VH-VL binders against Protein archease. Designs and how they scored, part 5

Target 1, 141 residues: Protein archease, of Thermoplasma acidophilum (q9hkc1)
Amino acid sequence: MDSDDNRTLSYEVVDHESDIGVIVYGKTYEELFSNAVYAMADLIVDVSRLKENRKMHEVITGKTPEDIMVNLLSRVLFYLDTYYILYYRITSKYSDGELDAYFYGSEIPEGIEYRNVIKAVTYSDLAVKPEEGYAKIIFDL

## First folded at step 8 (VH-VL; framework fv_relatlimab)

Design t3 (from a5 with heavy chain V105I)
Fold by ESMFold2-Fast, scan of step 8:
Structure t3 (fold): chain C 141 residues (1-141), chain A 122 residues (1-122), chain B 107 residues (1-107)
Amino acid sequence: as target 1 above (141 residues)
Amino acid sequence: QVQLQQWGAGLLKPSETLSLTCAVYGGSFRGYYWNWIRQPPGKGLEWIGEISHSDSTYSNPSLKSRVTLSLDTSKNQFSLKLRSVTAADTAVYYCAREDLTIRGIYTPFDYWGQGTLVTVSS
Amino acid sequence: EIVLTQSPATLSLSPGERATLSCRASQSIYSYLAWYQQKPGQAPRLLIYDASNRATGIPARFSGSGSGTDFTLTISSLEPEDFAVYYCQQEDNWPYTFGQGTNLEIK
């Protein structure tokens, strides 16, 4: 899968002085989680400059969809900081308390420009609402 | 223990569609990638493509437009369809499991099916 | 695509001897390289992954080394069952590719 679907990967940026947020759209938990991963990655670097060459699998757990969102995005930041790999696409299956996630991404090329340095995913105004077609996530810069 | 068993059409004519199925015994699809690899007579191995439990796929660019990969969790099997075959598609076809659960270390193709000889001739 | 070149194409040795098989990548693949053994009429068997890690159940006489572009599979003392074709394989980039194979034959 090399193609990008701009409609399913669309997001809006909410920019504050010390924080940055996104609103992502989707009708399922899987779509919202997938679109949030892409949105965060695209805030870090220009994802269009990357070509997928890395993959991995992880089960993300949490008591609520909001917990799973924080844990999922935090795992993406962990792999970037630890292995210098940015995972910007996932496919997944959601069940109560678990997200069975397959990650796709690439090593960060030397000399790539960082758009933002995201330090953490926050619970501030966090919403994961597939019935309403959106999720909202705020990041610490 | 995990065992892969495969089956499908062995004799095809040019332009037909090759269809192969691989059944997984003694294991689950979760946490792994499921691959097809082929070996033309007297030649080396060629990777065809992969599919995950979440239905994500990658295929070899040389074959991508002709390859369809699918996975059926209810039957515990995954399948390959290759359209518009030619004599160049004559090969032994293997299904194989790839384990990426060890962080930073991969076990690329740890279990293989027995192989299926596919012959494409007029 | 990444091309893997194995040498020699054929290696003729006797039981008890040391075998050294080479695999060279057309670009750096870090340590994303595996080695497989294939006997006639059988599917390949994983020997080594991530350049130097021996797969479960594989005898200690098999070892792998290297990083970047140059990789080696060593069999410290050949047993009769070791005479087979050996393939290297990379997972650094899609499409995944294999070397053309080294045929280890009995002298």
Scores: ipSAE 0.691, ipTM 0.858, lowest interface PAE 1.3, mean pLDDT 89

Design t4 (from a5 with heavy chain V105W)
Fold by ESMFold2-Fast, scan of step 8:
Structure t4 (fold): chain C 141 residues (1-141), chain A 122 residues (1-122), chain B 107 residues (1-107)
Amino acid sequence: as target 1 above (141 residues)
Amino acid sequence: QVQLQQWGAGLLKPSETLSLTCAVYGGSFRGYYWNWIRQPPGKGLEWIGEISHSDSTYSNPSLKSRVTLSLDTSKNQFSLKLRSVTAADTAVYYCAREDLTIRGWYTPFDYWGQGTLVTVSS
Amino acid sequence: EIVLTQSPATLSLSPGERATLSCRASQSIYSYLAWYQQKPGQAPRLLIYDASNRATGIPARFSGSGSGTDFTLTISSLEPEDFAVYYCQQEDNWPYTFGQGTNLEIK
C-alpha cells in the first residue's frame, strides 16, 4: 500500500488566462520528473480523491531533459484522453537521453470534477534544472 | 526464454526473519514487476508484494510492515525478507514475473520460480 | 480487498468431457482476470490473462470468457493432463487476490 500522496508541497502554481504553469522542486532529474507528473495530474483533478489501481511502464526518450519532460507529460495526457486513466505518480531511473519510468494512477471516477482541462504541454519558458533544484512547466488550457 | 531460480533458508523458528532470493535468467528487470506469492500447505495462493527495476514496491496490507523487497541489478536477483515469522507463515514461497497490463497489453505472473518450502516451528 | 469466489469447489469429470469453471468477483474488475493451473508439487502455470487471451503455449481447448463480475474458464475436451487445481486471479486492484480454487478431478 506504499503510495506517496503528499507531493502537493513539491510544486507551486503559476496561473494565467489561457495558460497554467507549475514550478516543481527536486534535487535530481528523477525527483523533478516525478514531481512534474504529480503536479500536472493535481491540476487536472484532486489527486487526493484517487486510489492507485493502475500501473504501467514506458521508456521515455529525448535529446534534452526538456524534451524528456515534454514527452513524459504528453504520455500522461495521452493515457488520460485515450483510456481515461490518470497516472499521477512515477518512479524512474534517468540516464542521458532516457527515462525508465514506472507509472501509477487510476481510472477517472464517474462524477469527479475536473479542475482544469489541459490540452498540451508547452516549451514556453520550460526549464529542467536539478542543479538549481527546480523545473518549470507551462500548459495550454 | 525466461527462467526464475530461487533459494533461501527453509527452516525457521518463530520471531526470526525469512530471507529468500530469486535469480532471473534470460531476461531483464526493465518493463516488469517482480513478485512474491505464497501457498500454505493445502491452501490457496496469497500475493505478498511486488518490486520494479526503479525500486518501487507494493506489499499486501495483511503482512503489514513485515515485508521488505529488494532488487540487485548487478546480480540479476530480487529478494524477500519477512520479519517476525510465526507458524502461520509456513508455506511454499514462489517468485514470479508480472507484466504490466493496460487493456490486455501485458501478462500477469507469466513465469514462476520452482518454489521454496519455508517451515516455521519451535 | 476484492474477493474472488470459485465454483464448484470440486468438479468430477471424465476425459473427453467439457469442463466449465466459474469465478465471481465481489466488485467489477472489468476484464482484469487471469486463470492458472496447478499440479501437485508444481508452481502455478498461467493459462489465460485479460479474461480471454491464451498465454503462450496453452492449447486451444482452453478458453476464457466474461467481464465485470462473472468469469468462466472452459476446457472443451478434457485430456488426462488437465486434471489439476485451477485458480482465478484479479489484477484490477491491490492487493492482488486469488480465488480459493476449483479441484478438477477424474470421475
Scores: ipSAE 0.608, ipTM 0.849, lowest interface PAE 1.9, mean pLDDT 89

Design t5 (from a5 with heavy chain V105Y)
Fold by ESMFold2-Fast, scan of step 8:
Structure t5 (fold): chain C 141 residues (1-141), chain A 122 residues (1-122), chain B 107 residues (1-107)
Amino acid sequence: as target 1 above (141 residues)
Amino acid sequence: QVQLQQWGAGLLKPSETLSLTCAVYGGSFRGYYWNWIRQPPGKGLEWIGEISHSDSTYSNPSLKSRVTLSLDTSKNQFSLKLRSVTAADTAVYYCAREDLTIRGYYTPFDYWGQGTLVTVSS
Amino acid sequence: EIVLTQSPATLSLSPGERATLSCRASQSIYSYLAWYQQKPGQAPRLLIYDASNRATGIPARFSGSGSGTDFTLTISSLEPEDFAVYYCQQEDNWPYTFGQGTNLEIK
């Protein structure tokens, strides 16, 4: 009966009628971006069911950290929708309006249950605040 | 254009640490993975591990407890350390580049270093 | 790990003949297979990637085919410089693995 695994997740879910959001934690831009990718992926499927076997590289650009967050997560959705590969882990270097990102993930297994169908990343209430230890992102379902 | 030049200790005793360095000329670390591959005398190739510009690493599970990969952008070099060597680690060691595109398509090992013979003997 | 089995272990042919080299994977790897040529004392040289794409500078006589578990490297008309060891390599899953090699030797 004890469902408390004493696990600390790197994100919290904020649910709403027509959207879903996450709060992720981290002390650096790189940590917040990495944790946001994981959180979004985990909202889509149970990431613990996946085994990494795909990788890629992309430079994500933006005028603000918020722009980079939207662009980063939008690229993850693009690869899922186009190639059926879900990237759920990144390592990166953030500098001068660029995120040099290396992505890790896997092909989506046939028959896996989708938890949510995320249509888009929004700017609604978007925050990327490493000095305050968090980022908040809201998705369109 | 792009060239990989490698060096390191050629003769080791059992239990010592192998240290090899690969210098990259005519190119950037960004956009690629940087690999180590070895070949025992008269045998085939074995992948050791990879490192990215963001310091992401993956190593062969058969070797991972002994492998350390590092990358130094200031010197334009990446390095392999292999601890606790035995005679089974005698091989020619190669560094190699793996090309990636922003579309998730990639070209394996397109440029290689010249190779370094490492002999482990008592 | 994914095991790659190459056959034959040794292939003896004459210049001008067609060479066909096989690589079989222990599980489906889609098209994530590369072919390399290695001459004595040299590093391997990439020939083919993604099963059928010829690397830059590789002569048209080299071609690759296959998907899933069964792959072939073909050299349409052997030149003297083609006698070497050939390796296949999968990049579908970690750890990356190589076949044991086919030694293409002059008859």
Scores: ipSAE 0.703, ipTM 0.868, lowest interface PAE 1.3, mean pLDDT 89

Design t6 (from a5 with heavy chain G104F V105G)
Fold by ESMFold2-Fast, scan of step 8:
Order: sequence, then C-alpha cells, then structure tokens
Structure t6 (fold): chain C 141 residues (1-141), chain A 122 residues (1-122), chain B 107 residues (1-107)
Amino acid sequence: as target 1 above (141 residues)
Amino acid sequence: QVQLQQWGAGLLKPSETLSLTCAVYGGSFRGYYWNWIRQPPGKGLEWIGEISHSDSTYSNPSLKSRVTLSLDTSKNQFSLKLRSVTAADTAVYYCAREDLTIRFGYTPFDYWGQGTLVTVSS
Amino acid sequence: EIVLTQSPATLSLSPGERATLSCRASQSIYSYLAWYQQKPGQAPRLLIYDASNRATGIPARFSGSGSGTDFTLTISSLEPEDFAVYYCQQEDNWPYTFGQGTNLEIK
C-alpha cells in the first residue's frame, strides 16, 4: 500500500479528570489535521492492528482552523459511531474556510479492545497553530 | 457532464517507460479519486492504481514498483507512468473517475476515458 | 486479493428474455460490488454500484442484488443493445478486482 509511511506518528497525551487530550506536531495545517485524526483514532483503538480497506471524501468547512479541527474530528467520530468504520489517516488540502479531505480507515474488527470511548471533541483549550508547530485538542470521555 | 480524454504513446519497445495522460473536462479533481485500469486484447479488466487531489495513492501490488501516478491541477490532467514495460503490458489503458463522498453513497468508476491502445513490441 | 468469479462465461438469449448473471467473491465484500457493461471498441459503462443501486441514466430493466459473497445482475427483458460483455468489480479491498466477464450473446 502507498500509505504505510503515515502509520507511526508521534503525539503526546494530556490527562484531565473526565477528559483526555492530545498535542500533535506539524508545520502546516494539513499536517496538524492529519496528525490529530491519527492521534484521536489511536486513543480509541490500537491503530497498528488495523488494515486500511475503507475510504471516503468530504469537504470540512469552518470559520476558523479551530472550527475545522472540531468538525473534522467530529466527522470521524460520526462514522465510527454510525457505521463502525474508523478513519485514521487523511490526506488533505487546506484553504481558508475549507479542508478538502480524503479519508482512509477500516471497519473495527470484532473482538478489538477499545482503549477509550470518546464522546465528543471539545473547544476547551483548543489550539491549531502551525506557525508554532503544534495543535492541542481535548476530548470528552 | 464530465468528460475524460486520454492520450500517450501507442507503440513501445521492451524496457521503455509507458506515459499516459488523462484530461478532465467539465469537472474538478476535488472530491474524487482518479484511476487507471487496463485490458489486454481479448481479456478482462485489471486495476492499476488511484490518486486523489490531496496526493494519496494506492497501486496494484503486482505493478507498484513500476507505477508512478501524478496530478497536475494547473492543466486539469492526471498521468500514469509504467516503467520497464514488457509484451505483457500490451493493453488498452483507461483512465476513470471514482466518486466516494460518504460510506453508503459511493459511485465507483462512473466516467471513463476513451481508452488508449499501448502495444509493446518485442 | 479478492477473486471474483462470474458465471456463466457465455449466456445465449433472445431479445425479450430475462438475463441473470452471477458474480461470486472469494470472501465477504458486504455490498461493495459494481457491475459494468462493455461493448466492442468501447470503455466500460457503470450500471450498478453498492450491489443494487442503478447508476444515473441506467434503464429500470437493469437490477442488482446480493450481499456478502453472492451477487446477481438481472436484465428483466433484453433489448438488442444489451448484448455485451458484463463485468463485476469489488471495492471492499485493495487491489480492486474485476470478474473475468460474462458474454451475453444473441441466440
């Protein structure tokens, strides 16, 4: 598969009482969005146990990069909750107000263990700052 | 409606590189996957690979080491290069669009180019 | 890779008859199956996607059914323009694969 290079991304976990957060790194909006999708997915299950066999396309819109991040990750949770498909890799093009996103993932295998059940993406302490090389996202468990 | 027109080399010698281009009219690259499929004379269809507007690719593992896919948004074209051809690569090559906007509402290979016959003479 | 097997290899029928074409997958592909029609000298034309949905502009006489491993394309009453080669194709896993084709010919 031509997408193998993106499977082993690094991120940092930030703990709070009834939520969980991640810090992801990247120098572009596209890198931060891609790394956030992977980090959230890897918090849900061990992504290394999955093989890509599902894809889709969606344009994610928002007034700010923070809105786009919330909307993007919320779409990933929607597909997981509704169709039992976890999209854990994206490639995308960012322009002001839009993220043209191509998603890759797989159905959740029977018998896989969930690491966390993420209920929602929050705006709490949300940051999307490619000029500073990071994004920070907090999730409700 | 969307129209795909393709062109490229018709006759190649073994070891050469096949180069084909597909131009997209009446539509955007955004929102779709763009594919190459081939058909040897008198035989069935074989998928070669796909590319997205955001530079995501998959290629058939049997061809992956020889295949390069590219998109040129300024010309509204996408291209296939297949290295080190042999007589087994003789086929009609097709470009095709794939629409997969959501999990339950996809439309694979909905528009096709006219086809380009590539003959590899040995 | 997922292997698709089409049967029969050749189906000889007359206009007005019902055609039933089969496609079997080597493993479950859910409903990720499409059907194409190909006439001599032409590119394939999408007929059915997601096992049972007609593509835009495809006549109602074409219908698809099935899920898992067994799929059927039905043409309820053949018209002269329907005599062609038909291919099934799966999108459940890479690489995408096609069946070997069923040649629908005039009896």
Scores: ipSAE 0.656, ipTM 0.858, lowest interface PAE 1.5, mean pLDDT 90

Design t7 (from a5 with heavy chain I102R R103Y)
Fold by ESMFold2-Fast, scan of step 8:
Structure t7 (fold): chain C 141 residues (1-141), chain A 122 residues (1-122), chain B 107 residues (1-107)
Amino acid sequence: as target 1 above (141 residues)
Amino acid sequence: QVQLQQWGAGLLKPSETLSLTCAVYGGSFRGYYWNWIRQPPGKGLEWIGEISHSDSTYSNPSLKSRVTLSLDTSKNQFSLKLRSVTAADTAVYYCAREDLTRYGVYTPFDYWGQGTLVTVSS
Amino acid sequence: EIVLTQSPATLSLSPGERATLSCRASQSIYSYLAWYQQKPGQAPRLLIYDASNRATGIPARFSGSGSGTDFTLTISSLEPEDFAVYYCQQEDNWPYTFGQGTNLEIK
């Protein structure tokens, strides 16, 4: 299969009712961004129930890797909310200030169960540290 | 302004590997998907596969075990290798671009190479 | 895979007439359908994308319609250069597939 990528995730739920967090692992910026997209998507619906049939390209810009992470995940939420397409896999090239990203996903099937309604990506405890092998992201529910 | 030019082997024997290259002029690989499509003589079109600038690929399941797609940004070229050819692989092969920047969420093939006739015969 | 069936296989008309070409998908593809024209010895040329949007540089006499499983390409008044083979193509699901073509020939 062309898109048989499963990821091991560590989920950290914060005490407040409006927050959910995730830790993803990777040795490069590209791996951390890719794993964060998958983790967020899997928090929204059971990604294993989806089949890739949509793709797109976008350049994600930001002053810091943390800004790029927020902008990247916010673009995924935008496409879900606006077009009802969930992009849950990316391949990308990172260079200072921008991420050249190719997205893969699918339309959300009628009647699929939402695990969580994620309203926003936050800067709370946000970390993107490929040199330490991880990224941590917290979402508003 | 964007132009695709292709070349490669024209005559092959069964079991050999087909190798084709497509050069991109007047444009960047970034923002697009790069495709191979073939057409047997007198028949319709068959999609072979796609590659992105980030090296993500999809290939037609009927051909996947034999297809290798690659992209070389330093030469502004992308390539197809098809292993273990048979007479059924005789076709005109086309490279083609998909553009989301002009067509939004729809990805039609808007620029095509000139085509390369590949004949497989013993 | 999604199968596209084009009809008729051959359409014989004269310049000035209206041509109507059909494409039927084996399952709903929404509006993820394109039309191409191919002349002998040439690569296909994009005419229509998103079922009904005319590509840049394509004459106004070409139009597309339909959604779901049934799609139509219309040429309102045939010019001599329009006699060619026409293919529909879906981009709703991998692998992308084409119809087998309609040959539009001069009467």
Scores: ipSAE 0.679, ipTM 0.856, lowest interface PAE 1.4, mean pLDDT 89

